# Ledger of designs, part 18: VH-VL binders against GTP-dependent dephospho-CoA kinase

Target 1, 172 residues: GTP-dependent dephospho-CoA kinase, of Pyrobaculum arsenaticum (a4wlj5)
Amino acid sequence: MTCYKLSRRRDLFAFPYPLTVWRDPPRSVEVVRDFVESYDIRHIYTVGDVVTRNFLEYGLAPTSVAVDEKTRRGIKVEGLGLYKRVIRVNNPPGYITEEAWAAVEEAVEGGVLIKVDGEEDMLSLAFIKLAPPRSVVAYGHYLGALVAIPVDWYRDSILRLFNYLEQCQQKA
Key: E = the ipSAE of ESMFold2; O = the ipSAE of OpenDDE; V2 = 0.75 times the mean of E and O plus 0.25 times the DockQ between their complexes.

## First folded at step 12 (VH-VL; framework fv_pritumumab)

Design W3 (from V5 with heavy chain R57Y; at its last look DockQ between E and O 0.63; V2 from the best seeds 0.00; counts 0 for: pae E 2.04 > 2, grease 18.92 > 18.9)
Fold by ESMFold2, look of step 12:
Structure W3 (fold): chain C 172 residues (1-172), chain A 120 residues (1-120), chain B 107 residues (1-107)
Amino acid sequence: as target 1 above (172 residues)
Amino acid sequence: EVQLLESGGDLVQPGGSLRLSCAASGFTFSSYAMSWVRQAPGKGLEWVSAISGSGGYTNYADSVKGRFTISRDNSQNTLYLQMNSLRVEDTAVYICAKDWAYWYGYFDYWGQGTLVTVSS
Amino acid sequence: DIQMTQSPSSLSASVGDRVTITCRASQGISSWLAWFQQKPGKAPKSLIYAASKLEDKVPTQFSGSGSGTDFTLTISSLQPEDFATYYCQQYYDYPYTFGGGTKVEIK
């Protein structure tokens, strides 16, 4: 469990990595659903309140989810009550803290709602690192697109972003 | 609260047909795969069939392929099992089961079941 | 098809005993295995998923272990309410298959 923080080349973290779907929901979710069905994807992880709401409401229930309930004030996500294992973590903007890392380690096995005090966006990297084979990790692009990362094809490419993070001390 | 309520079980003759229904509530039905599981009297559990949340993909146990058809009506929150060419060995309680997620394979909620008896 | 061989088919034990039920898959299924409890006349109840993870509100005397082909369900201290039949189920590949069940009777 290693704490990481953003340090440089923040532009690379905003790059619209494959697969980026430039369609409004519900069509954006339908594209990912077609992929899930075609490649027998078993693990579906969403990071972010809007992505999670769209997946739950437009026909693609995630295996585990991470939300912060702050960055989407006014967005109600129906169906979160079905995630009976709820983990609350602190995760400041631009970090993957040790407790967030541990929460994702649990969440990749399914059935987990991670509630983030802070910001959850960096947890997408933790999910991509830790997800088992046949997983997809989905998050929102700041321009409104849906980004969906099939880890079997893109894990190594996305993990190069860790070269632009610094390890951090969380409690010492 | 998630509820799954099966209906349509009956006494039928071999070669007959039945359609089972499972009314679902308490979750966004279209977002989850669904399965039928059966249990013959005094016997263990047997998975019968699964259908994706969209209805686009289905799978069947070999014992029922070609005779049973799983379907769903997402506008009515209802799962169906059309059973044709019924045999005495199809006698069982048929149980509706909800997938934990869209396409995972683990069932987190189960109905009480509906009894199908195939007897001459 | 993946065969799930569950053992024993039945057992009798006293309250407080440690009970172990085994399930063997005919091929590797990683950790894609669940355990269910079923009481007479009731629907199955989920106990464990991913071989070792307790379902919500399942008492801590239940635990699961194993990966690959060999899996165990352990009841660390058998309680009167634990009388039931227990099933393992693989969800690695279609068709999903269950073990034959283990009936646990309390002496």
Scores: ipSAE 0.545, ipTM 0.797, lowest interface PAE 2.0, mean pLDDT 87
Fold by OpenDDE, look of step 12:
Structure W3 (fold): chain C 172 residues (1-172), chain A 120 residues (1-120), chain B 107 residues (1-107)
Amino acid sequence: as target 1 above (172 residues)
Amino acid sequence: EVQLLESGGDLVQPGGSLRLSCAASGFTFSSYAMSWVRQAPGKGLEWVSAISGSGGYTNYADSVKGRFTISRDNSQNTLYLQMNSLRVEDTAVYICAKDWAYWYGYFDYWGQGTLVTVSS
Amino acid sequence: DIQMTQSPSSLSASVGDRVTITCRASQGISSWLAWFQQKPGKAPKSLIYAASKLEDKVPTQFSGSGSGTDFTLTISSLQPEDFATYYCQQYYDYPYTFGGGTKVEIK
């Protein structure tokens, strides 16, 4: 897929998504777990080190994950060994590079750890676009909440956000 | 190392009851769904039941609904299958299977199974 | 329910042979198809998930392909330890269902 850049409407990431959990772990993860079970969700994708860590720590193993490799975060995510395929991608902040798209395309099938050099935030949009039915994409909100997107219900609405993104060339 | 060890298989009469156990080790038990799969002698595999990591969600094959109950004790890392009103056609090796993720559906590890024989 | 039709039910082959096993789903299951190996008296061994992804420590002579309704397991060069029964399984929806199995025997 084509490289996309968030240039004009950065506030769109602050969109009030349907499942926003303002509680801290483990309760936040439990809320998502209950949702997953109640609606027979089969695929869980996490974007972000903190969200991934919390899901793994509190018993909701994601199908695939995207994390950054920034050492400055000081977050060590345990349990990543369960992922059978590791893909490293370059993805600058505010971008979805072609390389990132390819990684997400593989990751939606499961068992993938995407290690992002740069920033992984916008990969949430990529997951939402490419996720199979019965999927939830979870990431951290900038205000500290956990956002979980049931893809079947909100994909079309969220995909309209792509109209505010610009096509770009992949950057290393 | 992931290990799954089934136990409880026995010879029972039709209409009888039996409880199977699967002792799990080598992974965070409560984080993964578990399933029972059975194989009749000389036959293929049949999915029987699945339970979520928390135990809050269960699913059954039509052939065992109302008769079998899947459960788990996460404090003991043990999966159970309570089988009631057993029938001759329930005769099989019952295998414990670990889901790769919380509810993905792919089994990355299997036990060797325990034999249940239902006969008059 | 989704029926999985696996073929052939059995085949005879020699070491070094290329072996192909087919699995057909009664409806589209995307890529939610797994292959596993079973030897007598042993625990089943998972080989492939998501139709084409190899499980850890699975030899590279194994490969899976397909999407939708038609799937294939290929053993490029049969090894002595590969004589076994192979099954496909869909995990697209409940109830999970298996193919009938393919027994790979020594010619």
Scores: ipSAE 0.801, ipTM 0.913, lowest interface PAE 0.7, mean pLDDT 92
ESMFold2 (binder alone), look of step 12: mean pLDDT 93; pTM 0.925

Design W4 (from V5 with heavy chain S31N A101L; at its last look DockQ between E and O 0.92; V2 from the best seeds 0.71)
Fold by OpenDDE, look of step 12:
Structure W4 (fold): chain C 172 residues (1-172), chain A 120 residues (1-120), chain B 107 residues (1-107)
Amino acid sequence: as target 1 above (172 residues)
Amino acid sequence: EVQLLESGGDLVQPGGSLRLSCAASGFTFSNYAMSWVRQAPGKGLEWVSAISGSGGRTNYADSVKGRFTISRDNSQNTLYLQMNSLRVEDTAVYICAKDWLYWYGYFDYWGQGTLVTVSS
Amino acid sequence: DIQMTQSPSSLSASVGDRVTITCRASQGISSWLAWFQQKPGKAPKSLIYAASKLEDKVPTQFSGSGSGTDFTLTISSLQPEDFATYYCQQYYDYPYTFGGGTKVEIK
């Protein structure tokens, strides 16, 4: 897929999404678990080190994950060994590179750890776009909340955000 | 090392009841969904039932719905299958299978199974 | 329900042969397809997940391909320990369903 760049409306990721959990772990993960079981969700994708760590630690192992290899946060994510396929991608901040798209395309099929050199934030949009039905994409809100997006309910709305992105060439 | 050990298989009459157990070890039991799969003698495999890691969600094949109940005791690392109103066609080796992830559907580990025979 | 049609039901082959097993789904299942091996009196062994991803410690002579409705398991060079029954299984939706199996026998 085509490279995208966040050039306009950088506040889009600050948009209040309907399923924002303003609880700390483990309760935040429990809320998502309850949702997953109640609404017949089959696939869970996490974007971000903290969210991934929390999901793994509290018994809601995601189908696939995207994490930042540059642990700027000094957080070591344990339990990543369960993912049998590891994909390393370069993805600068504010981008979804072609390489990142390809990784997400494989990751939606399950069991993939995407290690991102750069920033993984925008990969949440990629997951939302490519996730199969009955999926939830979860990432961390800048205010510390957990955002969980059921794609069947919100995919179309979220995809409108792509109108605010600029097509680009993959940045080396 | 992951281990799954089924037990409880026996010979029962039609209309009878039986409870199967699967003892799990080598992994954090409550983090993974579990399933029962059965295989009639000389036949293929048939999925029977699944249960989420927490036990809050269950699914059944139409062939056993209303008769079988899947459950788990996470404190004992044990999966159960309560089988009621057994029929001759329920005769099979019953195998417990571990989901690779929370609810992915791919079974990365299988037990050897326990034989259930329903005969008059 | 999603029906899985597996073919052939049985085949005879020799050590070193290339073996191909096919599985067809009655509807699109994307890549939510697994292959596993079963030997008499033994626990099933998982080989492939997500249609083409090889499970850990599975020999490289095994490979899977396909997406949507048509899938293939290939054994590039049959080894003595590969004589067994093979099954495909979809986990796209409940109920999970299996192919009828393929018994690979010694010629």
Scores: ipSAE 0.650, ipTM 0.885, lowest interface PAE 0.9, mean pLDDT 92
Fold by ESMFold2, look of step 12:
Structure W4 (fold): chain C 172 residues (1-172), chain A 120 residues (1-120), chain B 107 residues (1-107)
Amino acid sequence: as target 1 above (172 residues)
Amino acid sequence: EVQLLESGGDLVQPGGSLRLSCAASGFTFSNYAMSWVRQAPGKGLEWVSAISGSGGRTNYADSVKGRFTISRDNSQNTLYLQMNSLRVEDTAVYICAKDWLYWYGYFDYWGQGTLVTVSS
Amino acid sequence: DIQMTQSPSSLSASVGDRVTITCRASQGISSWLAWFQQKPGKAPKSLIYAASKLEDKVPTQFSGSGSGTDFTLTISSLQPEDFATYYCQQYYDYPYTFGGGTKVEIK
């Protein structure tokens, strides 16, 4: 069974890892498009409502996406009907639950929308671990930037963050 | 409704050139990669070339590299294939295909094709 | 280039038969494999993506399976409209390549 929860060093999870783009859309999406076209990147995964909305709105439809669809002021994610396979998971804040992990295992094959009840932000780590070569995983930074992780160059470095997770507790 | 309409197929002599067009409608053209696929009479399908939604990246089958050029005009919603140094084995129906996503590689819509015949 | 070997090249079957068509890749392609149906004089029609996921409006007698190098298209109960040629296509890497096709004919 694969289940993780955030234990310590939450500050490291907020670090603006390469590549971080400090531009508003559409420019932020254009930077990622130029990058993926310049560097044999075949797969794009987005985690979070804002990043997913921007990628869909500005014409860089990801291979698979994860959102929670909790409405914030001014955020609507249109175009999700493009994804023919929808998986719903429960994922509390600070967790990667077993069902969320399994959903990402399927989603890296493409064409999947993961709808998260809870928080989806930790799924970016699952995508980074499970994505095939030639993938980019994109998510939002809390200060408003777009983070795009090319897994071929940075997977091992980012996965050191798993040292600050613990496996979920089993209660009798 | 998605439509892909190919044109420009003709009879040409070996060594000649031809330009194919594919008019796209019913979707936001620049959001999707596009491909050309060909089928010789009575034969199977062969992928020829692909181009990204922006036009910034292209790929070719080995059999056509250096002779064919894929391009697109996103303001005209049109995909092109410039075919130079044509050979008899290039004789085929050339079919325009739309990627399901920006750059996924699975085609969800196909045109009817335009026939190119290379013969003396 | 990734070669796709499809078999059989043709088969004869009766309405109601279960038919299977196989496709083998020359290297691992994970699940990046599609199946298409084509009738004479018509454009290809998409059936399966990601090796096993049915395209919208595709009848449920069609199914796909496999990963890695070995893939199968199954028609669980052949219908009169299913007599056609079927192609697999890998989209793991460029150049994309198709299998040679399988013509399914009336016995």
Scores: ipSAE 0.632, ipTM 0.833, lowest interface PAE 1.9, mean pLDDT 88
ESMFold2 (binder alone), look of step 12: mean pLDDT 92; pTM 0.924

Design W5 (from V5 with heavy chain A101M; at its last look DockQ between E and O 0.57; V2 from the best seeds 0.00; counts 0 for: pae E 2.03 > 2)
Fold by ESMFold2, look of step 12:
Structure W5 (fold): chain C 172 residues (1-172), chain A 120 residues (1-120), chain B 107 residues (1-107)
Amino acid sequence: as target 1 above (172 residues)
Amino acid sequence: EVQLLESGGDLVQPGGSLRLSCAASGFTFSSYAMSWVRQAPGKGLEWVSAISGSGGRTNYADSVKGRFTISRDNSQNTLYLQMNSLRVEDTAVYICAKDWMYWYGYFDYWGQGTLVTVSS
Amino acid sequence: DIQMTQSPSSLSASVGDRVTITCRASQGISSWLAWFQQKPGKAPKSLIYAASKLEDKVPTQFSGSGSGTDFTLTISSLQPEDFATYYCQQYYDYPYTFGGGTKVEIK
């Protein structure tokens, strides 16, 4: 898959898409757990340091995760030790680079920790595009909510955001 | 380190009932799905049942559906299998298996198993 | 239900041999397939997840490949401790199902 960069309509990328949970952990994680069990969701992907830590701490271990390490100090290693494959990628703010796509392609198969140099938030779109059926992709909203996207219901709607991305060229 | 210790296997007559237990330690029990897998003597592996970390979702193989009930007590770190209306073909070693994650489907740890024999 | 057909049911090999075991699913299962090793009287040991990814502390002579319906476990150079029965298992959909097993014996 090709490189994309955020170009216009950044406001649409900040919209609190369904499902948005306006509760603090552990309640936010509990809401997602109830949803996952009620709809037989098989795969959970988290993007962002805070959401990933909350899911791990409150007992909803994700299938794969993406973090950038810039947002926290003292991160608990045992939680991240669950992931047997660690992939490091460069991903500038507002981009989905070719190496980020490749990392997500592997991560949707499970057991991957993606460590992002730059920003990881755009990887949520890559996960939404590539996740198998019966998946949820969760990330933090900058206003403090948890966003959890069940891809079976919302993938096509969310992927319209690619109309506002610009292709870029990546040479190795 | 993860330990899974099954118990409750016994000799029972057809039509009888038995409850198996699996004591879990070395991990946060409620964070992971659990399964029962069985192996008839000299035969291959057969998945029997799974339960989500909270206990809110269960799944069963067709061969046991309606007769077996999987459950868990997260306060006691124990997985159960209630087996009713037992048949000779249910004779097997029953093995407790831990999901790698909340609900992934790959088992990263296995118990030694407990033998259930159903004989007239 | 998704049927897993595993071949061969048994094989004989010598230390140092390359061994391949195949597993075929009755429908597409993407890469949601695991491989397990079992020795007599012992619990299964997990080797490979996601068709091709090695479990921790599994020796590098083991590798897995395949996607969709056709999968292969390869032991590149058989070691004395590798004589065992091997099972594939799909975790694409319930009920989860295992292949019939492949017993690898010493020649």
Scores: ipSAE 0.649, ipTM 0.838, lowest interface PAE 1.8, mean pLDDT 89
Fold by OpenDDE, look of step 12:
Structure W5 (fold): chain C 172 residues (1-172), chain A 120 residues (1-120), chain B 107 residues (1-107)
Amino acid sequence: as target 1 above (172 residues)
Amino acid sequence: EVQLLESGGDLVQPGGSLRLSCAASGFTFSSYAMSWVRQAPGKGLEWVSAISGSGGRTNYADSVKGRFTISRDNSQNTLYLQMNSLRVEDTAVYICAKDWMYWYGYFDYWGQGTLVTVSS
Amino acid sequence: DIQMTQSPSSLSASVGDRVTITCRASQGISSWLAWFQQKPGKAPKSLIYAASKLEDKVPTQFSGSGSGTDFTLTISSLQPEDFATYYCQQYYDYPYTFGGGTKVEIK
């Protein structure tokens, strides 16, 4: 897919989403677990080191994950050996590169660890766009909350955000 | 190393009851869904039941619904299958299967199974 | 329920042969299909997930392809240890359903 850049209405990425959990782990993960079980969600995708760590630690192993490799975060995510395929991608902040799109296309099928050189935030939109039915995409809100998007309910609404993105080259 | 060990298989009469167990080790038991799959002698495989990691959700094949109950004790790393009102057609090797993820549906590990024979 | 039609039910082959097994779903299941191997008296062994992804430590002579309704398991060069029964399984929706199996026997 085409490279996209967040150049307009940057605040839209932080738009309040339907399932926002303001509690800390493990309760935040439990809320998502209950949702997953209640609605028979089959695919769980996490974007971000902290969210991924929390899901793994508290027993809600994501189907696939996207994490960055920034050493400055100082967060060690354990349990990543679960994922049989590791894909490394370059993805600058505010971008979804073609390389990132290709990684997400493979990741939605499951068992993929995407290691992002740059920032992984925008990959949440990529997952939402490409996720199969009965999926939830979870990432960290800038205010510290956990956001979980049930794709079947909100995909179309979320995809409207792409109208505020600009096409770009594969690499910034 | 992941290990799944089934037990409890026996010979029972039609209408009887039996409880199967699957002892799991080598992974965080509560993080993964578990399933029972059975295989009648000389036949193919049939999915029987599944339970979520927390035990909060269960699913059953129509052939066993209302008669079988899947459960788990996460403190003991054990999966159970309570089988009531057993029928001759329930005769099979019952195999414990581990889901790869929380509830993905792909079984990455299987047990060897335990034989249940229902006969008059 | 989603029915899985697997073919052939059995085949005879020699070491070194190319073996192809097919599985057809009664409805679209995307790529949510697995292949596994079973030998008599042994636990089933998972081979392929997501239609084409090879499980860890599975020999490279095994490969899977297909999406939607038609799927194929291929053994490029049959090895002595590959004589077994193979099954496909869909995990697109409950109830999970299996193909009828394919017994690969020595010619």
Scores: ipSAE 0.795, ipTM 0.912, lowest interface PAE 0.6, mean pLDDT 92
ESMFold2 (binder alone), look of step 12: mean pLDDT 92; pTM 0.924
ESMFold2, look of step 13: ipSAE 0.615; ipTM 0.825
ESMFold2 (binder alone), look of step 13: mean pLDDT 92; pTM 0.924
OpenDDE, look of step 13: ipSAE 0.781; ipTM 0.895

## First folded at step 13 (VH-VL; framework fv_pritumumab)

Design X1 (from W5 with heavy chain W103F; at its last look DockQ between E and O 0.59; V2 from the best seeds 0.59)
Fold by ESMFold2, look of step 13:
Structure X1 (fold): chain C 172 residues (1-172), chain A 120 residues (1-120), chain B 107 residues (1-107)
Amino acid sequence: as target 1 above (172 residues)
Amino acid sequence: EVQLLESGGDLVQPGGSLRLSCAASGFTFSSYAMSWVRQAPGKGLEWVSAISGSGGRTNYADSVKGRFTISRDNSQNTLYLQMNSLRVEDTAVYICAKDWMYFYGYFDYWGQGTLVTVSS
Amino acid sequence: DIQMTQSPSSLSASVGDRVTITCRASQGISSWLAWFQQKPGKAPKSLIYAASKLEDKVPTQFSGSGSGTDFTLTISSLQPEDFATYYCQQYYDYPYTFGGGTKVEIK
């Protein structure tokens, strides 16, 4: 996959897409657990330190995860030793770099921790693009909600966001 | 250290019933799916059943569907298999297996098993 | 149900030999395949997940390859402790299914 960067309509990337859960953990994680058990979901991918911490802490361990290394400065994510494969990538804010794509391509097979130097939030789009059927991609909304995207239902709609990205050369 | 200890295997008649238990320790039991896998004497492995960490989803092999019921008691860290309408072909060592994750499907830990013999 | 056909059913080899075991799925299973080792009277031991990823503490003489329907377990140089029965297992969909096993005997 080619490098992409955020260009226009940044508001659409912050829209609270279905399914958005307006509950604090542990209740937010419990709602997702009920959903994944009810709808035969087989794969869970989390993007972001807070989301990943909550899923691990409340017993819904994801298939693979992506976090940045800012945990040393504030939020510590425990339980990452579950993941036997660790991939470090550089991903500047607002980008999906070629190395981030390659990391997600491996991560969708399971058991991967992606450690992002930069920001990991755009990797949600990469996971939504590449996740197998019966997957949920979960990330945090800036207003404090949990967003959980069941890809079988919403992948095509969410991928229209690529119309608002532009191709790039990786910066670093 | 993860430990899985099965019990309840016995000699039973065809048409009989038996309940197996698997005592789990060394991990947060409710965070992981669990499975039963069986091995007939001198034969290969056969997956029997799985249950999600909460107990909210169960799955069965066709050969046991309708006759076996998997369950768990997360407060006592115990997995169960209720076996009804037993047949001679159900004779096997029944092995408790832990999923690596909530429902990934790769088993990272196995018990030693308990022998069930079904014969007249 | 996804059938897993494992070949050969048994083989005899000398210490130091390269051993190759094949597993075929009746439909595509991507890379959702594991390999297990079992010695007589013992519980299975996990070797490989995701077709090619080594489990912790598994010696590097073991390797796995393949995707889709055709999978291979390779022991690059057979050791005395490696004689055992080996099983593949798909975890793509329920019911999970195992190959019939391959008994590796040291000549």
Scores: ipSAE 0.688, ipTM 0.854, lowest interface PAE 1.8, mean pLDDT 90
Fold by OpenDDE, look of step 13:
Structure X1 (fold): chain C 172 residues (1-172), chain A 120 residues (1-120), chain B 107 residues (1-107)
Amino acid sequence: as target 1 above (172 residues)
Amino acid sequence: EVQLLESGGDLVQPGGSLRLSCAASGFTFSSYAMSWVRQAPGKGLEWVSAISGSGGRTNYADSVKGRFTISRDNSQNTLYLQMNSLRVEDTAVYICAKDWMYFYGYFDYWGQGTLVTVSS
Amino acid sequence: DIQMTQSPSSLSASVGDRVTITCRASQGISSWLAWFQQKPGKAPKSLIYAASKLEDKVPTQFSGSGSGTDFTLTISSLQPEDFATYYCQQYYDYPYTFGGGTKVEIK
């Protein structure tokens, strides 16, 4: 039998998969950074204003991002000028509209800011479906945790969630 | 304005060592990966090495692996390339390039380069 | 390693001409391809990323197309300042690799 030795940080094996971080920034971003570097992740996609803000603020600029423009949270995301392509889409809560799908298709190639009129949460599934290998999709959990999904490990499992979704027509 | 200024290029003998520097300004240095790209006289571009924003991840071309070391000092906004066991074929203008993202692979800004000549 | 084959190695053209440069990857690289311009004694300039996306402040006569293995840089109407050497580069995976370059010269 082949002898194996742990060559990576032991604490990485303690990570829940998908990564669920219940700490506030900057530690939450640091955890994702460590993961990204340890597993040679090449693409990071964030869905949500808070997550995007935190990643930008603490030096882990996502490849592409999806944010809503709702002022209700009182959160202003700084550093969005980094993205050369801005796409505005209508996406009601609980939906992935055709418009949103098209935006994500472009966004996975990098450098895209998707501004969502509505709710961006479901776009996380779109990113997971379309992201290239060696990608992480990160979003905020409703309970306050940061969730980071390594796509290569969870894509198939997550795609099964689509079996529970209904096809619909795009809503304006 | 993003600025990248390479320095340290010199004439060295085969087997010698040299350390290159790239002074960066105009952006949050630690947030972006950096790379070295070289160009031999009259030849095309060749990727040499890359380093993540934090410095926690490095990659090398096979041609320089084991001989070159890329590093960075984020407190000084400086990228380094330690070159050991230099060969004649290492002769080139060495250019530092800024990654567009944390580790994306697209270079949006380039320096002018510094000339390294390896000759007996 | 991913090999990038760029063609032609050189071409002569006149102002106003349509110029096409091709780059072929030895394997599929999706859209992870960039195009750069370099003038003698100057730093490379980024033109196109993600195969077809134009970099900021790059003139609209430049365009990129392709995916997978075959890519094309097109200059729709060559301008005096466009005489230079152009390179494609894949950033799909390490090691990053460049095409051999195409020198666009004045006829």
Scores: ipSAE 0.493, ipTM 0.836, lowest interface PAE 1.2, mean pLDDT 91
ESMFold2 (binder alone), look of step 13: mean pLDDT 92; pTM 0.920

